# VHH binders against Protein EARLY STARVATION 1, chloroplastic (ESV1): the designs that were tried, part 26

Target 1, 368 residues: Protein EARLY STARVATION 1, chloroplastic (ESV1), of Arabidopsis thaliana (Mouse-ear cress) (f4i9g2)
Amino acid sequence: RSEKSEERRFDQKMSAHGAGIKTSSSAVPFASPKSRFLSKQEKFYPRCTPRLTGPQSRDTPPKRDTGIANEKDWGIDLLNENVNEAGTNEDGSSWFRESGHDLGDNGYRCRWSRMGGRSHDGSSEWTETWWEKSDWTGYKELGVEKSGKNSEGDSWWETWQEVLHQDEWSNLARIERSAQKQAKSGTENAGWYEKWWEKYDAKGWTEKGAHKYGRLNEQSWWEKWGEHYDGRGSVLKWTDKWAETELGTKWGDKWEEKFFSGIGSRQGETWHVSPNSDRWSRTWGEEHFGNGKVHKYGKSTTGESWDIVVDEETYYEAEPHYGWADVVGDSTQLLSIQPRERPPGVYPNLEFGPSPPPEPDLPPDQPQ
Below, E stands for the ipSAE of ESMFold2; O stands for the ipSAE of OpenDDE; V2 stands for 0.75 times the mean of E and O plus 0.25 times the DockQ between their complexes.

## First folded at step 10 (VHH; framework vhh_3k1k_2)

Design r3 (from n2 with S59R; at its last look DockQ between E and O 0.22; V2 from the best seeds 0.00; counts 0 for: pae O 8.2 > 2, placed apart)
Fold by ESMFold2, look of step 10:
Structure r3 (fold): chain B 368 residues (1-368), chain A 124 residues (1-124)
Amino acid sequence: as target 1 above (368 residues)
Amino acid sequence: QVQLVESGGALVQPGGSLRLSCAASGFTFSNYAMRWYRQAPGKEREWVAGISSSGSTIRYEDSVKGRFTISRDDARNTVYLQMNSLKPEDTAVYYCATWTYKWDSGTYERYDYWGQGTQVTVSS
């Protein structure tokens, strides 16, 4: 009865998690990488709140994502004036909004805005911070951090940032995005975490990936994947996804591929482990020779095996569909961050006559 | 800080019955599944039975199904294993175990905890 119910539920979950027959990575229709399917942020919809009116409440946990956000999805709008406001809403909840600047060495400047709210009894609270950073090396950073808790004891935390810098080894311009999200129930028996990153350089090097995990419905799950493009036709992609029940049943799928000039390989495994550690698995592989021949092989712990050579065209994505030109076009706020002004007297001018004019900062945007 | 203490192991005739208990402390017992394992001399430890955190899902290893019953008492932080129709091949040290999960920014990790075990001997 309970064993049969769990076994039947597990079999249904196993088939859903195992995603059918995995004879190759192309058995799952992944024509596009998951990173191309950018979706909305958690169902939080921040608004630009008018001054002297409290910010919209943000006391709801974030939702899971299918991809990392663009800067436009956040609506970051740092005011050029310092603000320090607070008030009380009609329901008795309090709010605050403040902004400021932090300065440091080598022209470091962080412009920031912070807002938050708290229920009347203090049982729920939330905070959101936005920032822009820059220094005289040309480093620029745009970022968000959120956190909160509600009266049910749920807690959450989220960061996102986007960075421009020069890569130390290649001397190329590089744009990098990263994000983390976490939500936990008040009982801590349910929750999830996601970490995302995307990295791009001006010659087409691209790295993307995610780590995700969570717990719900007497199951814990983990998902990792990565994509790497060297900008010269070499591609590496991989996934590793698995889950387990509270009672020790585990199952998973993993695969990887590596290609260059129509030559490469794919391989993967679908597996299941019983609570008594008995392991079933099925492995598979493909070797692509770049001449229309593909060696396909595999085996399972139940005795299945195959080892054949077929005539088959090789397909893989040699270049990312979303790359340097795309990320530059989607990072206009990051790129427009104004560095700190160099102080007067950077050159040896004596102040006994008229001051020299300041050096112009940037060319106009209008020719664009 | 997690502590699991088994009791109830004894010498018993084939066909007899025993009830094992495992008292747990150092964690929120009702949030986690509990499991029994056993290890016969010279053999690897094997899973015997498990009960979910809610108590609604129960699983048994095939050789004990129908003879053993696992249960839990969340008020007493205790899991039980009722063993009936015992056979000589059930002779082993019986352990209770649990897994907890620790949430931390950037990680979600499983931690395994075991009791010291209780000896069950079934001999003619």
Scores: ipSAE 0.342, ipTM 0.756, lowest interface PAE 3.1, mean pLDDT 79
Fold by OpenDDE, look of step 10:
Structure r3 (fold): chain B 368 residues (1-368), chain A 124 residues (1-124)
Amino acid sequence: as target 1 above (368 residues)
Amino acid sequence: QVQLVESGGALVQPGGSLRLSCAASGFTFSNYAMRWYRQAPGKEREWVAGISSSGSTIRYEDSVKGRFTISRDDARNTVYLQMNSLKPEDTAVYYCATWTYKWDSGTYERYDYWGQGTQVTVSS
């Protein structure tokens, strides 16, 4: 149903009354004082003297589990000129910056910049070092090292490195990235360490991994993982994590995944060990046949057991999410490094003896 | 170097009491948990009791619950095991144990440390 209701317009007019009061008051001609605009030449103190505020860095440890940052994130800014400067800020803190250029044999060149600072009381300090390296062989390297200590006694160290080189065996370009980070508490028996690495080649071979460790008093934890892609469809992934508690309780979880052309396996173990050395463990496995069937099996120390074949689609990542094209795209500064000319009389060492393939970091054999 | 030295072991009658002591040196004692183990003749070494670094967490083997008390004195770098209502089955060499972590070869590794042990004999 419809209902309508209404517009009301109300108009109201009310009136203008005009009362006219005349008052005459005589406009005494205030003589416009000729304001001598003394053009105070505002001494434009060129405010642009960049207050050489010394370089500043973070006063806190890096964040955990941040992986390997891109070169853009590191903000690598090498000084173009040899600099050796130091100063004291208004707050009493001190800073320094220095840069250099080292030349070596075989067309080796290293450009580096270093900067740092200290608080007025010396309780806080930081240092950052940047470098760029190259040689005639096409080797290129970017790196950063940062360290610091704050007033709370916390200390940290981190490094980042990106390398371009030609593989001696395959003659393929390879880009390798790595990062290491650590921090320690000044107040507690606490700290952590992380090591990250990534390796890429132009054929799609990719290796990634990390080692992480942390400690808080009697508690400790470890994390290791790796990913391997052969560029042909073979994939290996693994993780190994474990922790220890105050009283010696241990627990862990590990798994491995291996696939090629839709066929592969997964296996894992979850375990814990009590302070009295009682061990509980659950192991599991999956066999993927590539035909939509998966054999699943497992057992535990408590008597659990299963062995079944199920209809299940196999899902795995045959290619890395971040591969050669990606790393090349993110390595513009590295790639921009100018190689030096080959020195006269320097010949490539043809004696490339077979460097043994880097032994696959086989997970350390658990001591039997 | 980490050292653990147990003392207080003796021959006692059933129902008797003993207090074991373990003097620790060579590490920051207050930062680490301490444990007692025992090994009876012909048996494997077994865990008896543990105390966290702060002393806030204490655990006992079931067979000694209510009879044994673990405690620590950080000022003296010493852990204690008060043993009451002793039984013949408590006869063993008692060991003090701890662990520390050290950086080695790109990772932190755990190192376990044990004392030489002290003999406790419960016999009529």
Scores: ipSAE 0.015, ipTM 0.288, lowest interface PAE 8.2, mean pLDDT 81
ESMFold2 (binder alone), look of step 10: mean pLDDT 86; pTM 0.850

Design r4 (from q3 with S105Y Y111T; at its last look DockQ between E and O 0.46; V2 from the best seeds 0.00; counts 0 for: pae E 5.4 > 2)
Fold by ESMFold2, look of step 10:
Structure r4 (fold): chain B 368 residues (1-368), chain A 124 residues (1-124)
Amino acid sequence: as target 1 above (368 residues)
Amino acid sequence: QVQLVESGGALVQPGGSLRLSCAASGFTFSNYAMRWYRQAPGKEREWVAGISSSGSTIYYEDSVKGRFTISRDDARNTVYLQMNSLKPEDTAVYYCATWTYKWDYGTYERTDYWGQGTQVTVSS
């Protein structure tokens, strides 16, 4: 097939859809309701009313679509000594603060701090836990967990972590960040959950993604996306977003792209299902040959189709905006975690150059 | 456990009226939409009508629009289907249904629940 007149029929739709394939993490087009928990509840820390000797309450749910916070935003400051204290503020609210450490095999150490508070009548409460973990393999972890409820019965939970370790397959240093966030209304008719992750290694491998879902205003939504950079020029990105009403209307949009050295493809689908189960679908694709020509094609369940080749420059994000150098620079507290001192007589094996035949891990028996 | 029990099915003549009810238990009724389906002999089960959890949004299949009315009574945990101007093609087993959701532990799962059905027969 090589009908030149059909190429003009599809130009507007192809250029708009194909050119706009890259978008922000949550901007893929389709209708999705957003949580409004935060607008119902905002708290301040009055400096002139409660005593300011204990931890301050944050009686609000986490905010949607905020990704993974930087370590500095948490203000983690673990105590060097064990603490176990509590108090009561002038308004009758209570607080506590405690800290400790756990020890385990292979140099494992977890230093932690836990704090929380309750209103006088017990209608609201919160907790927050911080930790540092390390062991003799070079593993380090920095983390936070917080939760709370307010007098409206709303509840929330959030975790955050940064991890340094040596990848078992590549033997490279690897930093991973993650967050989970959840909020539910006191009536239990609304809520949302998000899971975010970012993974990096020292040679430029990068993986990022999110899973999100929720319910509000008789509507539910789901969103998943991922990005993968192999550190050698290969890029994979994808999204899958959809929503539904209580009565069975569903709609969604998904796409993916794969590229290396200006050669690759994009493809996607937009779909809609009526309450009576009738399904409409429109698919599209682009093949980029790396020579200034792009094959654009698609079809729909209503019988539309197109298949054209155009002269077009290939554009895509070839490198991550935020990679290994950036995450190392933003992970100074994680990287500064000091492992336990090794006891005398415990030494790791040393490895130089290409590996000899494998041998069992044995402790050195040298004196001193 | 979630339970849906339909009642009110009967034999009626063409042009007649009938009111079905569906008693619900085992979940917070006011938080969930309710739907009616029907299945005629030898045919697949088909959607008839639905009412949102708040009662503010209602949809009907085209063939019953203007003849059937869905409603809910949250105080009695009951959904109704008022059927007027009945035709022989309305003959079917009528089912009520709902969805429930679970949002915890990083998962979203939907579970569909169905009643046992009530027979409606329209014949001379």
Scores: ipSAE 0.176, ipTM 0.666, lowest interface PAE 5.4, mean pLDDT 78
Fold by OpenDDE, look of step 10:
Structure r4 (fold): chain B 368 residues (1-368), chain A 124 residues (1-124)
Amino acid sequence: as target 1 above (368 residues)
Amino acid sequence: QVQLVESGGALVQPGGSLRLSCAASGFTFSNYAMRWYRQAPGKEREWVAGISSSGSTIYYEDSVKGRFTISRDDARNTVYLQMNSLKPEDTAVYYCATWTYKWDYGTYERTDYWGQGTQVTVSS
């Protein structure tokens, strides 16, 4: 249904008139005294170029479970010139910055920058080191190392590396990334460690993994996982996680997944151990036949058991989400590293791997 | 060197009470959990009780729950096992135990330490 309503335009006019008063007053020409503005040359005291505040770093430990950062995230900025500088900030903190260029045999070159600082009382300190390495063989490396301690007593260390090299066996280009991080609490019996790695080749082979450790007072934990892609469709993934208390209570979970061309298996275990060493465990498995059927089986130490075939679609990742093309795209700085020229007289060790020993001549079949 | 020395073992009648002590030395006692084990003749050593470093977590074997009490005195570097309502089945050598660990980012090493034990006999 319909309805309408209206326009209203309101116009209002109002007029008001008011009047013209003339008043004449004779503006006496006040003789503007030519005040000689002696332009006090404001001595532009050269604004003390803001004392280049020395480099600043993080005063807190890195975050856990952050993986391997990209080049862009690290902000690798190598100094182009040899620098050796140090200073003291207004707050009494000290800083240093240094850079160098090392040359070695076989066209080896290493550019590095290092910076650091310390609080006025020495309670906090940090150091960061950046490097770029290359040689004539095509080896390239970027790396970062950071460490610090804060006033609370926390300490941390972090490293990141990215490497381009040629695989000795396949002659394929390989990019490898790694990161290690650790932190310790100054106030608690706590700390953690993480190791991350990624390896890629131009054929799609990919390896990823991490090892993580940690402690918080009465508890410790471990985490390991890995992913393998062969570039041909074979996939292996696994995890292993467990924790432990001071009294010996333990618990964990692990699983493995293997697939190729839609066929594969999954297996896992969840377990618990009491302080008295009593163990509970549940194991399970899946067999995927590639035909939409999955055999599922499992058992526990408490008497649970199952064995069934179900209609279920198999889902797995045949390719890594982040592969060769991706890592190459994210490794622009690494790739931009210029190799040195091959030194005269240096030849690639064509170590032709020893020819496989001739297969021992099968002794002639003695005539039966 | 880590040392654990048990004391307080005795002959008692069924229904009696006994308090065991374990004096610890050679490590930072307050940082480690303490445990009691027992071994009866011809049997395997069995876990009896445990107390965390902070004392906030305590576990007992089911057979001793409600009868035994584990406690610690960090100022004296001593762990105790108060045993009440003793039964003949409680007859055993009682051992104090601890473990130290070295945890250094990527390495975990545990070392177990045991006392010499103290004999508890429950007999009429």
Scores: ipSAE 0.569, ipTM 0.845, lowest interface PAE 0.9, mean pLDDT 84
ESMFold2 (binder alone), look of step 10: mean pLDDT 80; pTM 0.799

Design r5 (from q3 with N31D T107E; at its last look DockQ between E and O 0.37; V2 from the best seeds 0.00; counts 0 for: pae E 6.9 > 2)
Fold by OpenDDE, look of step 10:
Structure r5 (fold): chain B 368 residues (1-368), chain A 124 residues (1-124)
Amino acid sequence: as target 1 above (368 residues)
Amino acid sequence: QVQLVESGGALVQPGGSLRLSCAASGFTFSDYAMRWYRQAPGKEREWVAGISSSGSTIYYEDSVKGRFTISRDDARNTVYLQMNSLKPEDTAVYYCATWTYKWDSGEYERYDYWGQGTQVTVSS
């Protein structure tokens, strides 16, 4: 339904007034403006050349479980010129920046930049190193190393590498990424380490994995996982995670998944160990037949047991979410590295792998 | 080098009391948990008691609960096992133990350390 309304306009108005007055005259004489050309001494305020604020680093450890960052995220900025600079900031902190270009045999070239700083009291420090490497064989590498210490006593170290090379066996292009990160607390018995790797080839072969370790006071933990794709549809994934207390309590979970063409298996174990070494464990498995049926089985140390076939659809990732095309797309800077020209007289070691020894002539079948 | 030295083992009568000591050296004692184990003749080594680095967490084997008390003195780098109401079944070599973790080749590895042990005999 309906309604309604309204308009309202309103108007108004008013007024006027007026008044007028008057007069007077007085002709105060045109005193001739003595043009005091006050030479405006243009106080050349020295253009405060923007004090090149030295590079600033992060004063905090890297974040855990962040994986391998892309080259864009690392912000690799190699200085084009050889620089060797140092300075002191207004706050008393110091900084340095240096760069270089190393040439080696076999068309090897390494461009590097290094920067760092220290607080006025020396309680905090940081260093960052960037590099680009190449040779005539097509090898290319980008890398970074970062380290630091803050005033709280925390320390950290981080590295990242991206490599393009040709596989010696397959002659396929391969891109490999790796990262290592670690941090230690200055105040607690705490620290962690992470190692990450990714390997890709142009045929779709992919390997990914990580190892993680950590300690926090009375507890330690481990995490390992891996993913393998053969580029033909075969997939292997696994995880292994566990933790331990100082007194020997342990617990963990691990599993493995293998699939090819819709057929595969999953297996896993959850376990617990007491300080007295008493172990509880539950193991489970799944067999996937590719026909919509799954055999599920398992047992525990407490007497649990099951063995059943169920109607269940099999879901797995036959291809990596992030593969060759993706890594190539994200490796623009790596790919842009220009190799040096092949040095004269350097020939690719065509190490033709030794011809497989001729299969020993099977002795002639002695006549029975 | 990490060293653990047990002392205080003796022959005692059933119902008696004994205090074992383990002197530790070669590591930051306050940062590590300490444990007592025992091994009776012809038996496997068994866990007896443990105390965390902070001393805030303590565990006992069921067979010794209420009778044994584990404690630590960080200033002296020493862990103790007060044993009361001793039984013949408590006859064993008692070992002090700890472990440390070290980074090696990109892995966090555990290293176990044991003392030489001290003999406790409970007999009438």
Scores: ipSAE 0.394, ipTM 0.760, lowest interface PAE 1.5, mean pLDDT 83
Fold by ESMFold2, look of step 10:
Structure r5 (fold): chain B 368 residues (1-368), chain A 124 residues (1-124)
Amino acid sequence: as target 1 above (368 residues)
Amino acid sequence: QVQLVESGGALVQPGGSLRLSCAASGFTFSDYAMRWYRQAPGKEREWVAGISSSGSTIYYEDSVKGRFTISRDDARNTVYLQMNSLKPEDTAVYYCATWTYKWDSGEYERYDYWGQGTQVTVSS
């Protein structure tokens, strides 16, 4: 509505974005059918990558809607020091492997490995970078970054991280995971992006969520959701999903729930906007009093309304399905990272002249 | 640079017909939906018709349905609006438009492109 739009242009003279979709009907469902009606307590997606080493195929994009992986699903295995190798396979494709160390202030150390390959004619290629980081604050990090393209014109990029640190407010240890994935088709007007995160502390605090975007031909869709457990019985969950056609029809649904000790609420909206900006909307709510009665209410722009009290038991997940004990058990590699040796004590006592680190800049970078 | 250039606007008597054209350049025309809007004097701009990138999905505003026809010619990078049975209420500047979505700064961002417009006047 009267909003300014700024044109953004980058070099796309030969980009894969113009993959030339022919005339066809858009049959894409809605936003994300796998997450529309299900509780987020179940781990539908992390089980899709069963191997401990060698994650996805190096010549195809990562899979959508898989959730965030555990460290074991990647099989992170850093190369030995001073590896710098390259070669050619029998089919004419080339490969390389290298590794290194970077040192910095406050005990910072990053061990990394990088590998890649390229087809004989250069039509496909891939790279993977793995790392371990640590410093003297007790910070530890594992990470993966992968990218590639194939001869069909598909391209992809993926990152994953797992960190251990001490939270500045609570002084509790926290384990956090994050991942980003994206892929673009070379043959259809299609692509997607996902960002995932999971955070845990030793007192039962848990936060999880995702932001997703997808496009297939004439439709685009978005999905965002979050869960928060405070470790003391409060739970918040929410979902916001919507889609849009190229012609400006938009539709979506959103809901949230908040509960503590059997008392709480749910509320939501389903909506539709026509290309002429006419909006249909239906809202609903539930209030749960913890006494076997639930107040249910709602209304719509077409004149529906209800406002009733029913006898109904309250159910919600008061504790996360996957928590601190689980993530500690699944983070053995992270926890085993050995920090750099620390020089003696907090006072000068027979030690002079610490050695400075001489390392150059690393090829891989870190999200903030 | 993206450009959209409308043409074909004219003065016409009630009941007459006109055909508007919008020539597009600076982007891959066949990848994007195209739209027609109009703005009468003293009124807000309103959506009139749209055609999907494939050409298979078409929508019309109710007051023009059955009288106007939108079409596209991807070989000429042009979208058309055939207007029949014109009424004085159809008097407006007609614009063609398109929009794109890009992933920018971790969010989906919309970019709109508009033509300069062509005047259609229906009176006797």
Scores: ipSAE 0.022, ipTM 0.560, lowest interface PAE 6.9, mean pLDDT 76
ESMFold2 (binder alone), look of step 10: mean pLDDT 85; pTM 0.835

